# Designs tried in a protein design chat: VHH binders against q9y6x5. Part 113

Target 1, 379 residues: q9y6x5
Amino acid sequence: LPPKLLLVSFDGFRADYLKNYEFPHLQNFIKEGVLVEHVKNVFITKTFPNHYSIVTGLYEESHGIVANSMYDAVTKKHFSDSNDKDPFWWNEAVPIWVTNQLQENRSSAAAMWPGTDVPIHDTISSYFMNYNSSVSFEERLNNITMWLNNSNPPVTFATLYWEEPDASGHKYGPEDKENMSRVLKKIDDLIGDLVQRLKMLGLWENLNVIITSDHGMTQCSQDRLINLDSCIDHSYYTLIDLSPVAAILPKINRTEVYNKLKNCSPHMNVYLKEDIPNRFYYQHNDRIQPIILVADEGWTIVLNESSQKLGDHGYDNSLPSMHPFLAAHGPAFHKGYKHSTINIVDIYPMMCHILGLKPHPNNGTFGHTKCLLVDQWCI

## First folded at step 3 (VHH)

Design s31 (framework vhh_7uia_1)
Fold by ESMFold2-Fast, scan of step 3:
Structure s31 (fold): chain B 379 residues (1-379), chain A 125 residues (1-125)
Amino acid sequence: as target 1 above (379 residues)
Amino acid sequence: QLQLVETGGGLVKPGGSLRLSCVVSGFTFSKYAMAWVRQAPGKELEWVSSISTSGSYTYYEDSVKGRFTISTDNAKNTLYLQMSSLKPEDTAVYYCAAEYSFLGRWDTSYLFDYWGQGTQVTVSS
């Protein structure tokens, strides 16, 4: 029987929520599995970039999904983070479901993980659902478990994506204990439902399950706004992405746009593309704009108006508030083991090892995840 | 074949609520900033509300702030305007509007590239 893996993402699940709220079902999962307390994600700490980094093991400059909104300077194409199914955006990397299908005559299944409804290198996930936010967690779980049990060739890699707690994190902010408590309790109940469903179907003992997220969340405020219109007129640039990382395409000389922006706010860093900090690994791609603006944690970049968001993400990936966690259970994983931190790009080579796949060249380090695995020595 | 089709208008009493919908076809919805623009009888076009291409930022004309909520369902290619605490002054034809690559200058209706046919909202005293 080939090894099987289910990868589950709860969008915007900040690692620190585990310490501030009760998660009886998740804690029971962790007790008999492993927990990585912090996962250091890639910059920009946004949904599409980090979800694609998890399944490719690559930094954004290498896999090409550099933001939720992008412009390609060479082809002059525009990308937004919903319903853009042009393979052009996704073809700079090979995600794990493509490798799974091409190397081993295996099937992949997907319930709405970003990129799984797009043919990438002429290969689409064997079973998939087109993205639709109105589809319940239960329906996504029903489809995934059906495909795990009823496929030929067998489904060995499956993904499940859920939009919470990100949507509520944006609406209420992570410091709203009453609302966040209700949302996080609901998520814990969904984790309980997941485990029960897998046990009832006889999948639990032989399935590796990873529960993770793409990023965290930080509190925003109407008192922490950066009005870009106070610094530069719209006639000087085209805006590709706004907040908390603004992507600026100059209509005039780049140096003149930079000079208008560089002293705009003490709560924002302004970078020419070649001056973006090396530690971000956010420089070598045509979809990264000539000037980027990076807001300080909790600050929102606006265009002469207010923001409705009480929480946001996209900030510097060194910030603990931007970090998700990783929990895992199954035959590949130790029981009752805690690990402090890994890089989000390390998940890909670990998953390839579990599935017996040869990874494509990637930025992850298998050694960082060895202590999680029963067939490895903790060296 | 770009089309914007508004629905949900009607007659309501002051203090009532309505939800307007705009179904978009013929383009990639998420590439456009979306707006609601209204025209009251005998008046000029007036911008009401906008939502950014990412859906993360919403903006409102001062007279509707706190009463109206703009939202999108990108999977359904649909723009919404939830209207509450309606006043006789809100009586107008409401138009769905779209602009490719908007830069925050949506308070002027002529900046929008595409408009729908409109839906009538009447708030009767």
Scores: ipSAE 0.000, ipTM 0.164, lowest interface PAE 15.8, mean pLDDT 87

Design s32 (framework vhh_7uia_1)
Fold by ESMFold2-Fast, scan of step 3:
Structure s32 (fold): chain B 379 residues (1-379), chain A 125 residues (1-125)
Amino acid sequence: as target 1 above (379 residues)
Amino acid sequence: QLQLVETGGGLVKPGGSLRLSCVVSGFTFSKYAMAWVRQAPGKELEWVSSISTSGSYTYYEDSVKGRFTISTDNAKNTLYLQMSSLKPEDTAVYYCARDYTYLGRYDSGYWFDPWGQGTQVTVSS
């Protein structure tokens, strides 16, 4: 029987939520599995980039999904909802479901993980759902569990994506204990439903399950706004992405645009592309714009408008508020083991090992995840 | 010049349905993501739903998922919100707005410019 893996993402699940709220179902999952308390994600700390980093093991500059809004300077294409299924955006890397299907005649299944409804290198998940936020967690879970029982060829890799707690984190902010408590309890109940469903279908004992997230969340305020219109006139640039990392494409001399922006706000760092800190690994891609603005944690960049967001993400990946966690259970994983920190790019080579796949060259280090696995020594 | 005209509000009983419409003029409708936002008396503004520029991707506040459907008719420059299984807590003034966030899949809205005039929805207990 080939090994099987289900990868589950709860969008925007900040690691520190685990310490501030009770998760009885998640705690039971961890008791017989492993917990990584912090996952250091990639910059920028946004949904599309980090979800693609999880399944490719690459920094954003290497896999090409550098933001949720992008412009490619060479081809002059704009990444938008009308063309986000264009393989052009996703073809700079090979995600694990593609590798899975190209090795040993295996199938993959997907319930809405970013990129899984796109033919990447002419390969799409054998079973998938087109993105639709109206589809319940129950329906996504029903489809995934049905597909995991397929044996010709067997589904060995499956993904499941859920929008919460990200949506509520934006609406209420992570400091709203009352509202976040209700939201996180509902997520814990969904984790309980997931485990119960897998047990009822006889899948639980032989399935490796990873529960993780792409980023965290930090508190924002209408008192912490950076009005870009007070810094520079719209005639000087094209705005590719706004907040909290603004991507600026100059219409005039780049140095002139930079000089207008560089001292505009004490709560924003302004970088020429070549001056972006090396630790971000956010420089070597045509989709990274000539000038990048990085807001300080909790500050929002606006264009003479209000923001209703009380929480946001996208900030510096060194910030603990931007970090998710990783929990896992299954025959590949130790029981009752806690680990402090891994890099989000380390998840891909670990998953390849569990599935017996040869990983594509990647930025992860298998050694960082060895202590989680029963078949490895962590010396 | 820029006009957003919301209609379709009214008084309904719990469990009832309404369809809100927003007719847009003064900008290229299909160039922007669009949103519905609401404000109950004495409460904060709340985002309800957004639809992408192409109309292919829709997003909903958790309390309205499965009950509300957002859609567009580009030929009529009109944004719709089909509301079913209405609850007393849905009572609010509903506003039509452009969503400026460059909204794609997997993103939550909350950036709105400009607002329409609003239409009142009242769900009596």
Scores: ipSAE 0.015, ipTM 0.446, lowest interface PAE 6.3, mean pLDDT 88

Design s33 (framework vhh_7uia_1)
Fold by ESMFold2-Fast, scan of step 3:
Structure s33 (fold): chain B 379 residues (1-379), chain A 126 residues (1-126)
Amino acid sequence: as target 1 above (379 residues)
Amino acid sequence: QLQLVETGGGLVKPGGSLRLSCVVSGFTFSDYYMAWVRQAPGKELEWVSSISSSGSTIYYEDSVKGRFTISTDNAKNTLYLQMSSLKPEDTAVYYCAKEGRYWTGDYESPFYFDYWGQGTQVTVSS
């Protein structure tokens, strides 16, 4: 029987929530599986970029989804995270569901994972749902489990995406213990339902399940705003993305725009594209704009207005507040093992190994995840 | 040997009272939230009440508020449901469950119980 894998993402699940709140169902999952306490995501620490890095093993500059809002300087195309289904944006990499379908006579299934409702290299997930935030977790789970149990060729790779706790993290901020406690308890209950559903359907014993997230969340404040309108007039540039990483396309000389921005705020770093720190791996793509502004943790870039968000992400990927976790259970994984840190790009080659797929060239290192796997020796 | 054993069900007349008990063994009862859920003939499962491990946080389904009381005895690893002013609509099999749904001010959550007892029948008639 071919190995099977279900990859689940709870958007914006900051790693240290595990230490500050009770997760009885998730803790039961971890006791018989593995936990990676911190996953170091890619820069920018945003939803679409990191979800695509998980399934390609590539930095954003390599897979081409460099932000939730993008502009391609060569083709003059614009991308928004809500409505754009043009395969052009996704074609710079090959996600694991495409590899799964092409290397063996196997099927893939997807409930709302970013990119799965788009044909990529003329290949769309065998079973998928068009993105719709109004569709319940229960309906997504029902479809995924039906496809895992009732498909030919068999579904060997399945994905499930849920918007919380990111939406509530933005609305309330991660320091709102009362509201975050309620939201995180709801998520733990959803994890309990997922496990019980898999057990009821006879899938639990033979299915590998990964529960992870794309990024964390940090507290924002009305006292921590950077007013971009105080630095530069709108006539000098086109704004491609705003906060906490602003993507600036100059309408005039690039050096003049840079000079107006470079000393505007002590809480923002201003980079010409070629000066972006190498550690970000955020430079070599036409969708990365000529000037990038990076706000310090907890600071919000605004256009002459008050802050609308009490929590945000997108910040420097070295910040622990930006890190999610990874938990996994199944025949491929050790039981009761805890690991400190992996890179988010390491998930892809690990998943390829579990599924018996040849990975496309990627930025992950299999050695970083081998300690999680029963068929590997860690030392 | 994980076991949830419900007792105390039976036949009662409308307006009557019953006390259900659930004896828990094989795990530390005080580490888990406990719940009562019921299923009437031909109907779906309905959450009735939940209680935190400390006994300080208690939730009830609206139709049973003021009539049912959930409680625990941690020394005996026992969960109770005291039912009063019983109605024909309360006729159901009542299950003791470990870690489950909580009634909030918003909406009922889906059922996320990881272990259930065998159930005890409550019939309210005549």
Scores: ipSAE 0.000, ipTM 0.110, lowest interface PAE 17.8, mean pLDDT 86

Design s34 (framework vhh_7uia_1)
Fold by ESMFold2-Fast, scan of step 3:
Structure s34 (fold): chain B 379 residues (1-379), chain A 125 residues (1-125)
Amino acid sequence: as target 1 above (379 residues)
Amino acid sequence: QLQLVETGGGLVKPGGSLRLSCVVSGFTFSSYAMAWVRQAPGKELEWVSSISGSGGSTYYEDSVKGRFTISTDNAKNTLYLQMSSLKPEDTAVYYCARGYYRDTGWYEPSYFDYWGQGTQVTVSS
């Protein structure tokens, strides 16, 4: 039987939630599996960019999903959100489900993972659901488990995406213990349901399961706003993306726009594209705009308006508040092993190894995840 | 030149249905996410529902899930909100808005570029 892998993402699951709240079902999962305490994600620390980095092993400048709203300077196309169905935006990389289907004549299945409802290099996930936030976790789980058990060629790679705790993190902020406690308990219960369903269907003993997330969450406030309209008149530029990383396309000379912005607020950094810090790996793509504004943690960029959000993400990827975790269980993984940190791009080559796939060129390092795996030598 | 024009509001009894329409002009409809946002008497603006430019992704506020359906007709440049099982608490001015999706599928009023004038929905006997 070929090896099987289920990759589960709970959007916006900040790593330190594990230390501040009780997760009995997740703790049981980890006790018989592995835990990576921090996953250093890619910049910008947004949902669709990081979800695509997990399945490609590439920085955003390399896979091309650089933001929720994008403008491509070469083709002059506009992207309104990360779920647009135009393959153009997704074709700069080959995600693992495409590789899985093409290299081994196996099937892939997907419940709402970003990109899985788009044909990429003329290949769409064998089984998939069009994104719809109204579809319950239970329905997504029912479809994934049905496809894992009743497919020919066999489903060997499956993905499952859930919007929480990100939705509640934005609404209440991560420091709202009362509301976040309720949300995180519900997520732990869903993890319990997942494990129970896999056991009931006879899948648990032979399935590798990874539970991870794309980013964390930080507290925002009405007292921490940057009003862009106070810095520059909107007649001088086109706004491609807003908050906490603003993407600016100048209508006049770039240097003049930069000079109007560079000292407007002590709580944001203003970069010409070529001056974006190398450590971000956020420069070498036509979809990255000539000027990028990066707000300090917890600060929100607005256009002469208030913001009602109490939590956000997208900030500097060196911030621990932006980091998710990774837990895994299954025949490929050690039992009861803890690891401190990996890079989010390291997940892709690890998954390729588990599935017996040859990875496409990527930014991950397989050596960083060796200690998690039973069949690898660890120092 | 860029316009969003809402119609279809009115007085309806509890349990009734209404269909709101928003006709847009001056931009490529399928290139933008579209939303419905409402404001009840004495309350703040509340996001109701959004749809991606492709029409493939829909998002709803929890209180309207299962009762409201958002859709588009690209040939007519029209956004719709089909409202069923209406409640007195659905009474509000409903605005059509153009904007970009947030990662979680809800929007704050600050993320909308352009708004319509609004259409009044009153749920009462």
Scores: ipSAE 0.000, ipTM 0.215, lowest interface PAE 16.2, mean pLDDT 88

Design s35 (framework vhh_7uia_1)
Fold by ESMFold2-Fast, scan of step 3:
Structure s35 (fold): chain B 379 residues (1-379), chain A 126 residues (1-126)
Amino acid sequence: as target 1 above (379 residues)
Amino acid sequence: QLQLVETGGGLVKPGGSLRLSCVVSGFTFSDYYMAWVRQAPGKELEWVSSISSSGSTIYYEDSVKGRFTISTDNAKNTLYLQMSSLKPEDTAVYYCAREGKWYSGDYELPYYMDVWGQGTQVTVSS
């Protein structure tokens, strides 16, 4: 029987929530599995980019999903929620469900993971749900577990995505203990439901389960705004993405736009594309704009208006507030093992190993995850 | 074949006026913003003004506001720049350029400029 893996993402689950709130169901999961305390995500620390990095093992400049809003200067196409199903945007990489279906006589299943409702390299997940935020966690779980038990060829890789705690993190901010406590308790109850469903269906002992997230969340404030309109008139540039990383396409002279922006606020860094720090791995793609503005943690870039967001993400990936965690349980994983840090791109080669797949060239390092796995020597 | 042809440049004294014209061929104004861009000797390109195909959305660089007026004549496929109160700093080669449209929500913005004319010289000197 081929090995099976279920990859679960709770969007915006900041790593230090685990230390500041009680998660009885998640802690019970970890007790008999593994915990990675911090996952260093890729820049920019946004949903679509990081979800695609998890399943490709690539930096954003390499897989092509460089933001939640993008412009491709070569083809003159725009990426937004309305365009996210165009295969063009996703075809710069091969996600693990495509590899799973093409290398082995196996099926993949997906409940809402970004990209899984798109044919990528002419291959769509064998079973999938079109993205719809109104579909309950229970319905997503019911479909995934049904497909894991009742498929031919067998479903060996399955994904499940949930929008919380990201939506509430934006609305309330991570420092709102009362509201975040209620939200995170609901997440923990959903984890309890997941484990119980797998046990009742006889899947629990033979299924590898990874619970992770794409990024964290930091506190924002109406007192920490950068008004871009006070720096430069809209007529000088096209705005591709706004906050906390602004993607600026100058109308003509990049240097004129740069000079108007570079000293406007002490709370953002202004980079010409070639000057973007190498550590971001955010330079070598036509979808990365000629000028990038990076706000300091907790600062919001606005256009002569207030922001309703009390929490946000997208900031520098060295910030601990931007880091998610990874927990895992199953026959491939040690029991009761805690690891400090891995890179989010390391998840892909680890998952390929668990599934017996040959990974595509990637930016991950398998050695970083060896200590999590029972079939590997960790010294 | 896409072509932009600028005319109307010349030598003017400070405080004088000039009208630049740009005749376009090979495309329609209905899909594009049109722009004027200038380059002074030894300096970088400087955007001057943009106008939507309908003429309803107009933008100016701060240093030319109140002195320059951009307009179009769709029947003649011609873009104009009326320049008044000219200063020595306005001395440059003036280029006509085409910009695409972009929508960010309901906000209509021009794209990067992709078609340029040959330019017309404006010299403001005594």
Scores: ipSAE 0.000, ipTM 0.284, lowest interface PAE 14.4, mean pLDDT 88

Design s36 (framework vhh_7uia_1)
Fold by ESMFold2-Fast, scan of step 3:
Structure s36 (fold): chain B 379 residues (1-379), chain A 126 residues (1-126)
Amino acid sequence: as target 1 above (379 residues)
Amino acid sequence: QLQLVETGGGLVKPGGSLRLSCVVSGFTFSKYAMAWVRQAPGKELEWVSSISTSGSYTYYEDSVKGRFTISTDNAKNTLYLQMSSLKPEDTAVYYCAKSYEWLGRYEDSGYTFDYWGQGTQVTVSS
């Protein structure tokens, strides 16, 4: 039977939630599979960029989804919810579902994963749902499992995206143990539902399942605000993205804007584009603005009397609070193996190996994931 | 110069329906996501729903999914919240809000906002 893979994302699932809360269903999944304790995501640690990095194996500067809000100075296009279906934004890379459909006579299926409802290089996922947050996890699961069992050509790659615990992490903050406990218990129940459904349909023993996330979450506070209006007047720049990484497009001389910002707060770093640290791999793309502000963990960049999220992400990708985890189960994976850390870009070449696909050039290193796989040597 | 004016609130019995409206002026929908935020008596502000400016993408808090529908009429510069199967716990002042960031379709845009209106009271009770 051809290898099959289901990739599941729970948005904003911080790695250390696994140590601080009870997950009986997820722990049963891990016991007979593998766990990677920390996945080092790409900078900026936001939803669209990291979800696209998982499926392309590329840094944001290479795949072109550099933030959740973007401006392209060459074409003067703006990326937002209103125009994210424009293939222009997604065409700088080839995601795995496109490769899956083009290299073999195989199908891909998608329930809400970012980019799957967009034709990329004139190829859209064979089965997909247009994004709508009101669609239940159960409906997404029903469609994915139906497509995995009833498609010709066979669905060999499927994705499933869920908005929690990110939405609640923003609302309550990750340190609200009472509310986060309730939310995380519900997610664990959904994982139980997923496993039960796959077992009932006869898919469980022959399907590779990866459960992962795009980023973590950190606690914010009204006591940790950086008011940008105290630094610089609005007439000097256009704001492309605000917090915790502000993307500044100067209306006047770039050096003058930089000088007004560089000493405004001890709790943010101000970078000219060419001075952004190399370790971020966040420089070589027209959608990265001339000046980038990076807030310290837990600090929020605001304008005047803005209201704030109690939890946020987007911070430095070296921070453990920004790291998700990866758990996997299936014929390709060892049973009961625990691994410390991989890079989020390593997931793509691993998935290509499992599916027998030739990966497009990417920033991942297959060797980093070999210890997870039964057909590889771990040295 | 931002103005958000909410209307459509009132007293309704459990299981009932209401449609809230928010007329906006002083900015354009194409720049920002719009949201509905509520505050129950003595409680913190709670995000309810967000919509992209084109109306193409919608986001909901879990407790209202399947019961509430957010929509826009760009020709009227109006944001709507159609509420059905109302519960006593939906009792709150509902505010129309402009989000700061152009959050992606997969992010909850309702938690960061830089302006909201005066609010409209919704009371669900016998």
Scores: ipSAE 0.012, ipTM 0.347, lowest interface PAE 9.0, mean pLDDT 87

